# VH-VL binders against Small ribosomal subunit protein uS3 (rps3), part 36

Target 1, 230 residues: Small ribosomal subunit protein uS3 (rps3), of Nanoarchaeum equitans (q74mz4)
Amino acid sequence: MASKVIRKFIQNAKLTVFSQEFIRLYLRGANVSKVIIRQTPIVNRVIIYSARPKMISEERKAHLAKLLELKFGLEKPVIEVLPIENPNLDAHVIAERLAMGIERNIRAYRRLAQRYLETIMNAGAIGAEIVIAGRLSGQRGKTWRFKAGNLRKTGTIGQFELDRAFNIAYLKPGVAGIHVTILKPDAEIPDIIEFKSPEEISIEEIEKIDKEIAEKMKKYLETYLLAKQM
Below, E stands for the ipSAE of ESMFold2; O stands for the ipSAE of OpenDDE; V2 stands for 0.75 times the mean of E and O plus 0.25 times the DockQ between their complexes.

## First folded at step 18 (VH-VL; framework fv_tezepelumab)

Design c6 (from b3 with heavy chain T58K L105D; at its last look DockQ between E and O 0.36; V2 from the best seeds 0.66)
Fold by OpenDDE, look of step 18:
Structure c6 (fold): chain C 230 residues (1-230), chain A 122 residues (1-122), chain B 108 residues (1-108)
Amino acid sequence: as target 1 above (230 residues)
Amino acid sequence: QMQLVESGGGVVQPGRSLRLSCAASGFTFSKYGMHWVRQAPGKGLEWVAVIWYDGEEKYYADSVKDRFTITRDNSKNTLNLQMNSLRAEDTAVYYCARGPLYDVDHGYFDIWGQGTMVTVSS
Amino acid sequence: SYVLTQPPSVSVAPGQTARITCGGNNIGDEDVHWYQQKPGQAPVLVVYDNYDRPSWIPERFSGSNSGNTATLTISRGEAGDEADYYCQVWDSSSYHYVFGGGTKLTVL
């Protein structure tokens, strides 16, 4: 019995995720950020957060509702569209905008990535990353990484809530995957003690303080480098 | 005006150390990867090292690996190159150069300093 | 390591078009950048990402990249274009930035 319940739960979870992705794909261009599906015995509600809510017409809502019913068994869903407060800090919105921008001009991938990182950072983000993987230049697929600010994903630092999104640009030579990661300004970053390697120590600065210590550090550095070469 | 100014060059004996510095102005230094590129007298350009905008990643040419250390201070808009165990073949004009905005891959160099001469001779 | 090959010199008459080549194994798969260096001066970026140009660089400068050869094209060559030109790529396999050997352009 427990196994059946678990399976049903997993299936429902999967269906929810697939439905959400389907909605984003169907409403491509509307800059969909978040999709919430609430199923109750009385009514099924689909809440869509969008940076361009006006692009989602009543006709599109009605059609979407029918598709959700047919494809995912969501009975008579009520579609609600809400605006987003900060679209420039929304990874999904940025990813979609970037993807569509690249589709319009494949050669502008670098400039667009740079611009959107500026947009994200100007909106108050602590850090952000854009990764583009695909055939944008040349005959083979490549990966470009763009980073701004302080983006800490893993390590001794507590778990930060990163906003992550993936989108695909459909291009003539193929497809490009776009990953956007944003560390929002409300994230709490703990103080981290960073240890510098001997190589990173400014001997000049030490010399200004204490010449004897500076000489010791020079010798230590030499020894360290020799050891590193062995 | 965007500018890079190198300093610290000079004449040193083989096996000695030298520290180069590059002062950046006219742009937000912390947004760019920074590079050292050198040019031996009468020779071509040779990339030496890169440090990412946040200083977390560094890469070196094989010819200088384990001998040179690239660092940066974003608070002071400075790039540094610690050169240890210098060799005659390290003799060159050393340029500080700026990478593309926010780019950590496939980079080019759009701003260059005037260069500083390093001579390693016995 | 990845190797870029340039001709040591190219000569062009004033007003004519100069073409400087940069050879590399499947270089057409890479983003190639070009630099101009005049005697006693630092290099200047003239073309990046194969074909893009900084806004302060004249339209006479253009780039192309296909197969095993990237090309810098300088139309309507002027005396002021005499310089050394270098191609450059990022080698992702070795994490190196690689320059070509340089080409001396002479405008006769």
Scores: ipSAE 0.810, ipTM 0.907, lowest interface PAE 0.6, mean pLDDT 91
Fold by ESMFold2, look of step 18:
Structure c6 (fold): chain C 230 residues (1-230), chain A 122 residues (1-122), chain B 108 residues (1-108)
Amino acid sequence: as target 1 above (230 residues)
Amino acid sequence: QMQLVESGGGVVQPGRSLRLSCAASGFTFSKYGMHWVRQAPGKGLEWVAVIWYDGEEKYYADSVKDRFTITRDNSKNTLNLQMNSLRAEDTAVYYCARGPLYDVDHGYFDIWGQGTMVTVSS
Amino acid sequence: SYVLTQPPSVSVAPGQTARITCGGNNIGDEDVHWYQQKPGQAPVLVVYDNYDRPSWIPERFSGSNSGNTATLTISRGEAGDEADYYCQVWDSSSYHYVFGGGTKLTVL
């Protein structure tokens, strides 16, 4: 009994992560930050924080709700879209903007990374890092690291907030992974802090749901792991 | 206007020590990795050392490792090179050079000092 | 350690195009940077990231990089372009910055 409860908890946590990343992929361009999925016996709520909430129309919400029900088993989801207070300190927003900027001009990757780091630091970050990994120009995968400020600063659990995000630039020679890390003063302490990483995503579970999604998630995970290690 | 000015060069005997300084002005020094590059008389350029923008990481050419120490003081906008156990092959003009903004890896050198001559003579 | 090979010298007639090569194993995968050094002066960055120029460098300086060869191209060569030219890369495996041996450009 205890084993069954533990197994179901693990499976639900993994499916929640898959659903969140699917939502970010489906809504690419709307600068989605946080996605909160709350499942209750009465309602299933999906709360989407975006820097461009008007880009998420009621039609797109309805289509997304259907996809979540059919592909992820989230029965009758209610989708709510809320704005973000500080987009220039949001790692997901920055990672998406940088990824899309590189897609428009591969040669601008250094300038864009430098510009976004300056934007992050001017918005009040204590430190930030942008890592770009992949094949931007050659046959071999390469890693470019850009750093500003102090990412090694530590304190009590409620003194600093570490915001991490990953995104993919889809390029003609292949893909490039973008990892953004932002350290900022944390004025609000959450009850529970849980860091989600692509390594927690099970490819086998994705393949049971949808092979197209599984292939995209596999490529996402491989790019993330390569960027982290290179 | 952005400038790098080296000082501390001179003539020393083998086995002795010398300390080079580089004063930076016209840019935010603490946002940039800094390098030393040397050039023996009549020869090409040779990279010597790098220090990250925050001083946390340092890397050296094999020819100078364990003898040279690169340091920086971001409050004074200065870069330093402590050169110990000097050898005749260390005779060169030493340049300080600035790396790209925020970039800690793939660097080019966009600003150079005028250089300071170090001569190690028996 | 990564090795960059440059010809020791290149000559060009005034008004003609000079091409200075930098050879390396799979250098087309690298970000190649180029410097000009006139006698008694510090080096000056003329091309970075294979093809980009600092804003103060004239457009007649350009770069390319493919396969095992990177090339600095100087169109409409002038007497003022007489200098030594160096290519440079970063070797990630050693965390070393590597220069080519240099090429002396002579404008006849």
Scores: ipSAE 0.708, ipTM 0.883, lowest interface PAE 1.0, mean pLDDT 85
ESMFold2 (binder alone), look of step 18: mean pLDDT 93; pTM 0.952

## First folded at step 19 (VH-VL; framework fv_tezepelumab)

Design d1 (from c4 with light chain Y97W; at its last look DockQ between E and O 0.44; V2 from the best seeds 0.70)
Fold by ESMFold2, look of step 19:
Structure d1 (fold): chain C 230 residues (1-230), chain A 122 residues (1-122), chain B 108 residues (1-108)
Amino acid sequence: as target 1 above (230 residues)
Amino acid sequence: QMQLVESGGGVVQPGRSLRLSCAASGFTFSKYGMHWVRQAPGKGLEWVAVIWYDGEEKYYADSVKDRFTITRDNSKNTLNLQMNSLRAEDTAVYYCARGPLYDVNHGYFDIWGQGTMVTVSS
Amino acid sequence: SYVLTQPPSVSVAPGQTARITCGGNNIGDEDVHWYQQKPGQAPVLVVYDNYDRPSWIPERFSGSNSGNTATLTISRGEAGDEADYYCQVWDSSEYHWVFGGGTKLTVL
């Protein structure tokens, strides 16, 4: 029935997110930016953007494809690895580098966050934020925030790309969460905005910037939710 | 040669106003949160106020809240403290101090000015 | 607000190690910073984030922080170390920066 199809679609979306997380963990150290899983009529494409594509050998691609099919049920996976133009403006790359740096020296968290913010800004970002949350030195978890530039620029929507990423530093006392947010200049607006889920789109924030775009996004979300219910 | 230089101190009567200024040089002012810290004669240090690097968030000690206003002008590398409704207990040396690079919720004070004296009497 | 307690004074003989304490409830969970202030001068940061030193501060200055006590340690104390010393934390619940009352170090 229609309700069964909708439940299968929701379940597949969750498996897609879990598959992306598995891929990031499997390829940790290869500076994976984003992972896009695109379903075509008879094949599933797994597109992996990396700052170190040579670290992802054909043998590793083949092994990963088998794991995705057998462990996650991703039918006929075709893995493609593409390079990244500017790793220093990529939130996923920065978050991984920071997470691995903190794992190597937990006391360096402030110095590393400051250095990576400087790197991001020198690469041309309009603004950036790094948030580290966890237990680094005491019994209590704490949050450290580092900001540079202007993340609240609202005058020219459609020419700016907001890049957000989350990563985890695995430490002996526990884990630390790392959020990286980068506002980039001169981004082309794609025909389709690639969000992991349309529900993550904040219509209210877009209305602050451009009402015409907000109306288009609202219509898109309403159409998506209706189709999802079917 | 990183430097912070305060000015605008003086002797004023209770209930009046005074504006302090802090000129920064030798570093990129707009990357740092800035603070005011005061010290009454013969007493310890007391934090007064902070303003983050972009001027968007400000916080005050309870003793000065609603009477003092911290501001900054990143184009002129200046920090200001507007002090209204002054009281005898506001008598102190006022220091401007620099917070850590990019930090917006923790911090220490790594660069200090020489201070400017504010005396509220009579 | 968070309260930091320091002894009013500490005395040490030249060449000996001085230890200045900063007490607070669960201060071991805080990032403690230390300042030196000589008469008529502005404070100078000597230790930050519990253990770290600015590159211009001698290795004789060190910090520790555990339980309810943070400690500034000055090894091989000399007359030039005579000053007031303040500890400082950030109080996240009130969004305030809090100093201890200060400790006057005397080198005999």
Scores: ipSAE 0.710, ipTM 0.880, lowest interface PAE 1.0, mean pLDDT 84
Fold by OpenDDE, look of step 19:
Formats: structure tokens, C-alpha cells, sequence
Structure d1 (fold): chain C 230 residues (1-230), chain A 122 residues (1-122), chain B 108 residues (1-108)
């Protein structure tokens, strides 16, 4: 019984993931944020969150439903499209917009990445990262990384707190992968303790501390610097 | 107006230390990687060090590695370069330079200071 | 370490087109940036990402990059264009920024 349940779970998980990706591809340009597939004995529902819901016409819904039935065995799926509140804080939306932007002008990859990071940050994100990997310039693929704000990828910030998305720009010279990571403003971030080396401590910083500690630190720093010169 | 202003240059003996500072104004300092680039008299440009916008990552040229330390204070819009164990070959005009917005690789330098002269001589 | 090679000097007559080359192994795969430096002044970015130009830089300045050679092209050369020009790339292997040796442009 456990094996059957596990298999069903795995199958459902696979179905969900593949279906979601298919839907995103099919509805490319509609800035799909999230896709929820709910299967019940009575009805299969596909809920699509989009920043551009108007781009998903009834005809497209109907066609999508048929495709989902044919490709994934979703019997008579009902497609529901809902708007999203904060598209500028949605990694999927940003990734798609960026991908499409680069497709329109491959040379604008840097400017677009910068602009979208600004957009994300202005929307209140704690931090964000955009990684573009592909053949945007030259003969070989490269990786460009853009970062803004405070983005902690490791540690106490659970993977679940980061909004991550991947999209592909289809370019003449090839394809470029776009990764967008957003730390949303509602994320709980623990206090970060940074350890500074003695060399990283300015006298001015020391002077802002308690006098006793400051004096000790100054002496320590002086001693350390002298020792390092020897 | 976007501006970088270097300070702290001077004449020092070999083995001594010097601290350079760069004051940024006219832009959001915390959004940019910052660099030091130096130029020996009559010579070309040499990249020295970079610190990312949040100070989490630093890289150094091999020629200055373990001797120089780059730091920044985003609250004060200040970039610093602690130079220890100075050598004659460190004699140069030191420029503070801004990297591209949010960029952490493949970057260029779009804003430069006027530079500060460091002379290491016995 | 990645090495960028520039000719030490280039001369051009006024109104003519100057071409400054930057050689590097498979430099065409890199993003090349160019700087102008006049005597006693700080460098100024004139071309970035091979082809792009800051808005305050005249359209006379253009860049190209292919194979083993990047080129800065200055059309309709003026006396004011006399300067040292440096190419620059980012070396991913060492995580360093690398400059060429510089080219002195003379407008005769």
C-alpha cells in the first residue's frame, strides 16, 4: 500500500511539474507567476496566476485544456486565470519579461537586468539576483551575475523564503538561461553577525564603540598591523 | 553630479602602511561594486581590487594580495584601501572606480575619481 | 594570466578614421571595454560591452570584437581625440580585471 501511494505521489508530482512547465511555455508572454493543478474526482482545475490575464483568451484556455488532456491525461480541465498583486516581486514574471526583452534586443541584456533589479528593489524586495547564462556575446557561453540588496542563499533563510524562477531566452546564436531570485519583504531574516578582520576596521568605527572597548580595539589593531609588517 | 574623490595619498617608506579613501556622491553607493585601479608613472592601468556592493566579496590582484585590504562603508559612501607592506612598485596614482550597476562580473568602470598619488621611496 | 596586447601608438590625420586594436586569445568571446585617458586626467569609459557607448560619448566612437581582436574605431578623428586608449576585459579564470598596455593616439 505504501508503495502504491508513493508511486501515485511521484506520478502526481511529475505530472504537476511537467504540466506547470508546459503551461508556462504555452502561455509565454502572459507572465505566468504560479500554476496550481487541483485534481478531484469531480473536476480537474488548473489555476493560473498571471500578471497579464487578459492575454489568456477564452480560446487559448480552451485550447490549453485540450492539450492538457491529451498530453497529461487531465480530463476536461477547467482553466481559471487570476491576476497577481505584485508582479514586480514575482521571480517568474521578471524572468519571463527579462527573457523576452533579451530576445528583442540581445545587446540590452545588462541594461535589462539592471532595470529589472531596480524594479524588484523598488517594489520592496530585501534582495534579488539575476543570473544570465548563455551566448549573449562572443562565441562561447558566459554567465553574468547581477545582485542587489541583501540576498542570503545559504543559512537560516530557508529555500522556501526565496522566490526563484528560471526562464529561457531563445536567441539567434543560441539560448540563454535566466535565473531570478527574489527575497521578498515579508521574509524573516535573522540578524547577521559579520566578523571583520582587523584590517577592515576603521578608526572611525572604533570610536563609535564604547570607550573602553574602543581603546582595546585600537591597541589590538595597532599591534596586529605592526606584527603583520614584520 | 556623480563623483568619486580619492584621498590619503602621500610619500611613504617601503614597508610602511597607508590608507586611501574614496568619497562617493551623486549616486546610490550601495548598489555598485567599487574598484581600485592604479597607474604607475608613465605606465598603463592596473586593476588592484574590487569589493562588491554589500562588502561580502573581495578580490585582489596578485601583486597586492595579502598586503592590501579593500573595504567600504555604505552608510558613509566611502571606499577604503588599506595598503600594508608597501613596496616601491606600489608607487602609482590610485583611482577609485565604479563598476556597473548591480554587476558582480564582466564589468567595466564607468565613473572614475581624479586619483591620489602614492609614492613609496626610501 | 590573460594578456591584452595593444599597439603602443597609432597615428591618424584629422578627419580620418582611427582604429585601435586589442589582441587577446579568443578575445571575441569576452566583453571588451575601452577607456580614453588624456594627459593628467582620469580614464573615461568610451565603449563598453564590445559595442555599447555611454550617452555622453560621441557616436564617432564605436567598438567591435571578433576572433582574437577587439577594435576601437574613432571616425572623423579630431585633435581632441589625442589620448591614451586602454582596452579592458574581465578574466573569469582569475577573477581579475585586465587592461591592455594602452595605445597613444596622435592626430596629425
Amino acid sequence: as target 1 above (230 residues)
Amino acid sequence: QMQLVESGGGVVQPGRSLRLSCAASGFTFSKYGMHWVRQAPGKGLEWVAVIWYDGEEKYYADSVKDRFTITRDNSKNTLNLQMNSLRAEDTAVYYCARGPLYDVNHGYFDIWGQGTMVTVSS
Amino acid sequence: SYVLTQPPSVSVAPGQTARITCGGNNIGDEDVHWYQQKPGQAPVLVVYDNYDRPSWIPERFSGSNSGNTATLTISRGEAGDEADYYCQVWDSSEYHWVFGGGTKLTVL
Scores: ipSAE 0.862, ipTM 0.941, lowest interface PAE 0.5, mean pLDDT 90
ESMFold2 (binder alone), look of step 19: mean pLDDT 93; pTM 0.954

Design d2 (from d1 with heavy chain D66G N105L; at its last look DockQ between E and O 0.43; V2 from the best seeds 0.62)
Fold by ESMFold2, look of step 19:
Structure d2 (fold): chain C 230 residues (1-230), chain A 122 residues (1-122), chain B 108 residues (1-108)
Amino acid sequence: as target 1 above (230 residues)
Amino acid sequence: QMQLVESGGGVVQPGRSLRLSCAASGFTFSKYGMHWVRQAPGKGLEWVAVIWYDGEEKYYADSVKGRFTITRDNSKNTLNLQMNSLRAEDTAVYYCARGPLYDVLHGYFDIWGQGTMVTVSS
Amino acid sequence: SYVLTQPPSVSVAPGQTARITCGGNNIGDEDVHWYQQKPGQAPVLVVYDNYDRPSWIPERFSGSNSGNTATLTISRGEAGDEADYYCQVWDSSEYHWVFGGGTKLTVL
């Protein structure tokens, strides 16, 4: 009994990850940050956070919804696109841009990593790290590591948000993996992973603890509701 | 206008200590890993030590490990090398050198100082 | 530790192409950097990451790296190219930066 429940949970998690990766690949270039799939009794909601939501047209949403139903069995998917505030602090956006840049010119990997780290730090990050692993110069696999700022905060993690992402550069000799880690000031709503729907967030309860957090959550909810109406 | 200027070299007897300094200007010092590289008279280049941009990690050549200490002060844009228990084979011109921006593993040295001479002789 | 082997000297006639080799076991898997050092001066980076050139270095300096040999190529050799040349890699197994022994280039 317990074994059957565990196997079902593992299969559902694999399906979710495959669906999320498919969506990222289908929408590659639209600066997708996170993809959240929420299953409710009425609809299956696919929430896509993007730095360029206008690049995800209604036609592309409709086509993607059809593909998700056909390929992954996600019945009656409703695709919602939400904006993100700061793409230069978004690890998924940076990882995608770096992967695509390396695909266009494999020899530029160091310059691109340095440039994106500068961009991240200028956008206000506390610290950041870019790790590239793979075959970039015709060599066997190697690891390149680029760091800025401070990622080793010990007593302040609750004040700051750690954003991590992975992406793949598809190259002739094989693939190169790209890991981006960004330590941000204050939590950004698009970067959180939450089982609760945005409509379930109690602004009044959060305000009793911290007004700044409550205002950020209110802004997120307003943005979400506007995107839902599209 | 990027410059690295070493100082603190001199003639000392074996077993004594010296402290080298390197003053950096014309670039944001705290974004770069920094190195010491030495060259014995008439010989080739030998890497000595590195310190990460934030001072948290340090690595040394086997020939100097336990005797030399690399440090930096990002508020003063200075790199230092404390050399203890000096030996005749430490006689060399010592260069400070800048690693690549943000890169901590695959370093080349794009900016070099003019070097300071350290002579260890009895 | 990783060992880089360079010929002690190389001679070329003016206007001819000089090739300076840097030998190492599987060096084609490494990122190789090259430095020029003129007498009484600090080294100057001329090639990095096997193939790339700082913007102030002339295009006639180039690099290649495959198998067990990396090569610095200097086209149209000039008297001003007369110097010692060093190759360098990072040795991940010992976390050390390693130089070759150096090659004296003479332009006759």
Scores: ipSAE 0.609, ipTM 0.837, lowest interface PAE 1.6, mean pLDDT 83
Fold by OpenDDE, look of step 19:
Structure d2 (fold): chain C 230 residues (1-230), chain A 122 residues (1-122), chain B 108 residues (1-108)
Amino acid sequence: as target 1 above (230 residues)
Amino acid sequence: QMQLVESGGGVVQPGRSLRLSCAASGFTFSKYGMHWVRQAPGKGLEWVAVIWYDGEEKYYADSVKGRFTITRDNSKNTLNLQMNSLRAEDTAVYYCARGPLYDVLHGYFDIWGQGTMVTVSS
Amino acid sequence: SYVLTQPPSVSVAPGQTARITCGGNNIGDEDVHWYQQKPGQAPVLVVYDNYDRPSWIPERFSGSNSGNTATLTISRGEAGDEADYYCQVWDSSEYHWVFGGGTKLTVL
């Protein structure tokens, strides 16, 4: 019984992951954010969140339903398309837009990455990162990294609070992978303790502190600097 | 207009320390990686150091590694270069330069200050 | 370390096209940037990412990059174009920014 349950679980998980990716690929250009598949004894529902729901016509829905049935064994799925509230804070949407943008103009990859980061940040993100890897310049594949705001990739935030997406730009010289990471404004961030090196401490900052502490810090800084010179 | 203004240059003896500062204006300083680039008299350009937009990462040229420290204060729109154990070969005009927007690597320098002269002489 | 090689000087007649080369091992796989520096002034970015140009830079300035050579091309050379020109790349192996030795352009 345990094996059956596990198998079913694995099957469901596999179905979910692969079907979601398939749906995103099939509906490329519609800026699909999230796909939810709910299987009940009565009906199989596929809920698709999109920044461009109008691009998903009834014909496309019908065709998609058939494909899902054929490829994934999802019997007569009912496809529902819903809008998303903040497409500029959605990693999948951004990744797709960026990928398609690069496809239209491969030379604009940097500018596009910058623009979309700006868009993400203006939308209220705490931080964001875009990584592009591929043959965008020259014969050799390279990786470009763009980063804005405060992005913490490690710890609890890194595991649970980051919105991450991957997309592929199909280019003439090859393919480019696009990774988008967004820390949304509603993310629960623990208190951040920042450690500054002595060199990063300005006299002005020290002067704003309690006089006693300030004097100690000054002495420490002086000692540190002297020691570093030795 | 976008502007970088270096200060802190001067004449110092070998082994001494000097702190350079760069004041940024006309753009959102915290969005850009910042660099120091130097040019010895009559010589070419030499990259010195970079600091990421948030100060998280720093890189140095081998010639200054262990002696120079790059820092920034985004609240004050300032870039700094602490230069310790100065050598004669450190004599140069030091420029602060802005990297590409949000680009932490593979970058160019699109905005430059006018530079500040550092002379290390006995 | 990655090394960029530029000719020390290039001369061109007014109205003619100047070409300044920057050599490097497989430089065609790198993003090359170019700077103009006039005497007593700070460098100015004239070409970036091999071929892109800042909006305030004249269209006379263009860049190309292939194989082992990047080239800055200045069409319709003017006296005002006399300057030192530097190519620059980012070296991923050492995480350094590397400049060429510079080329003095003379418009005669």
Scores: ipSAE 0.760, ipTM 0.879, lowest interface PAE 0.7, mean pLDDT 90
ESMFold2 (binder alone), look of step 19: mean pLDDT 93; pTM 0.950

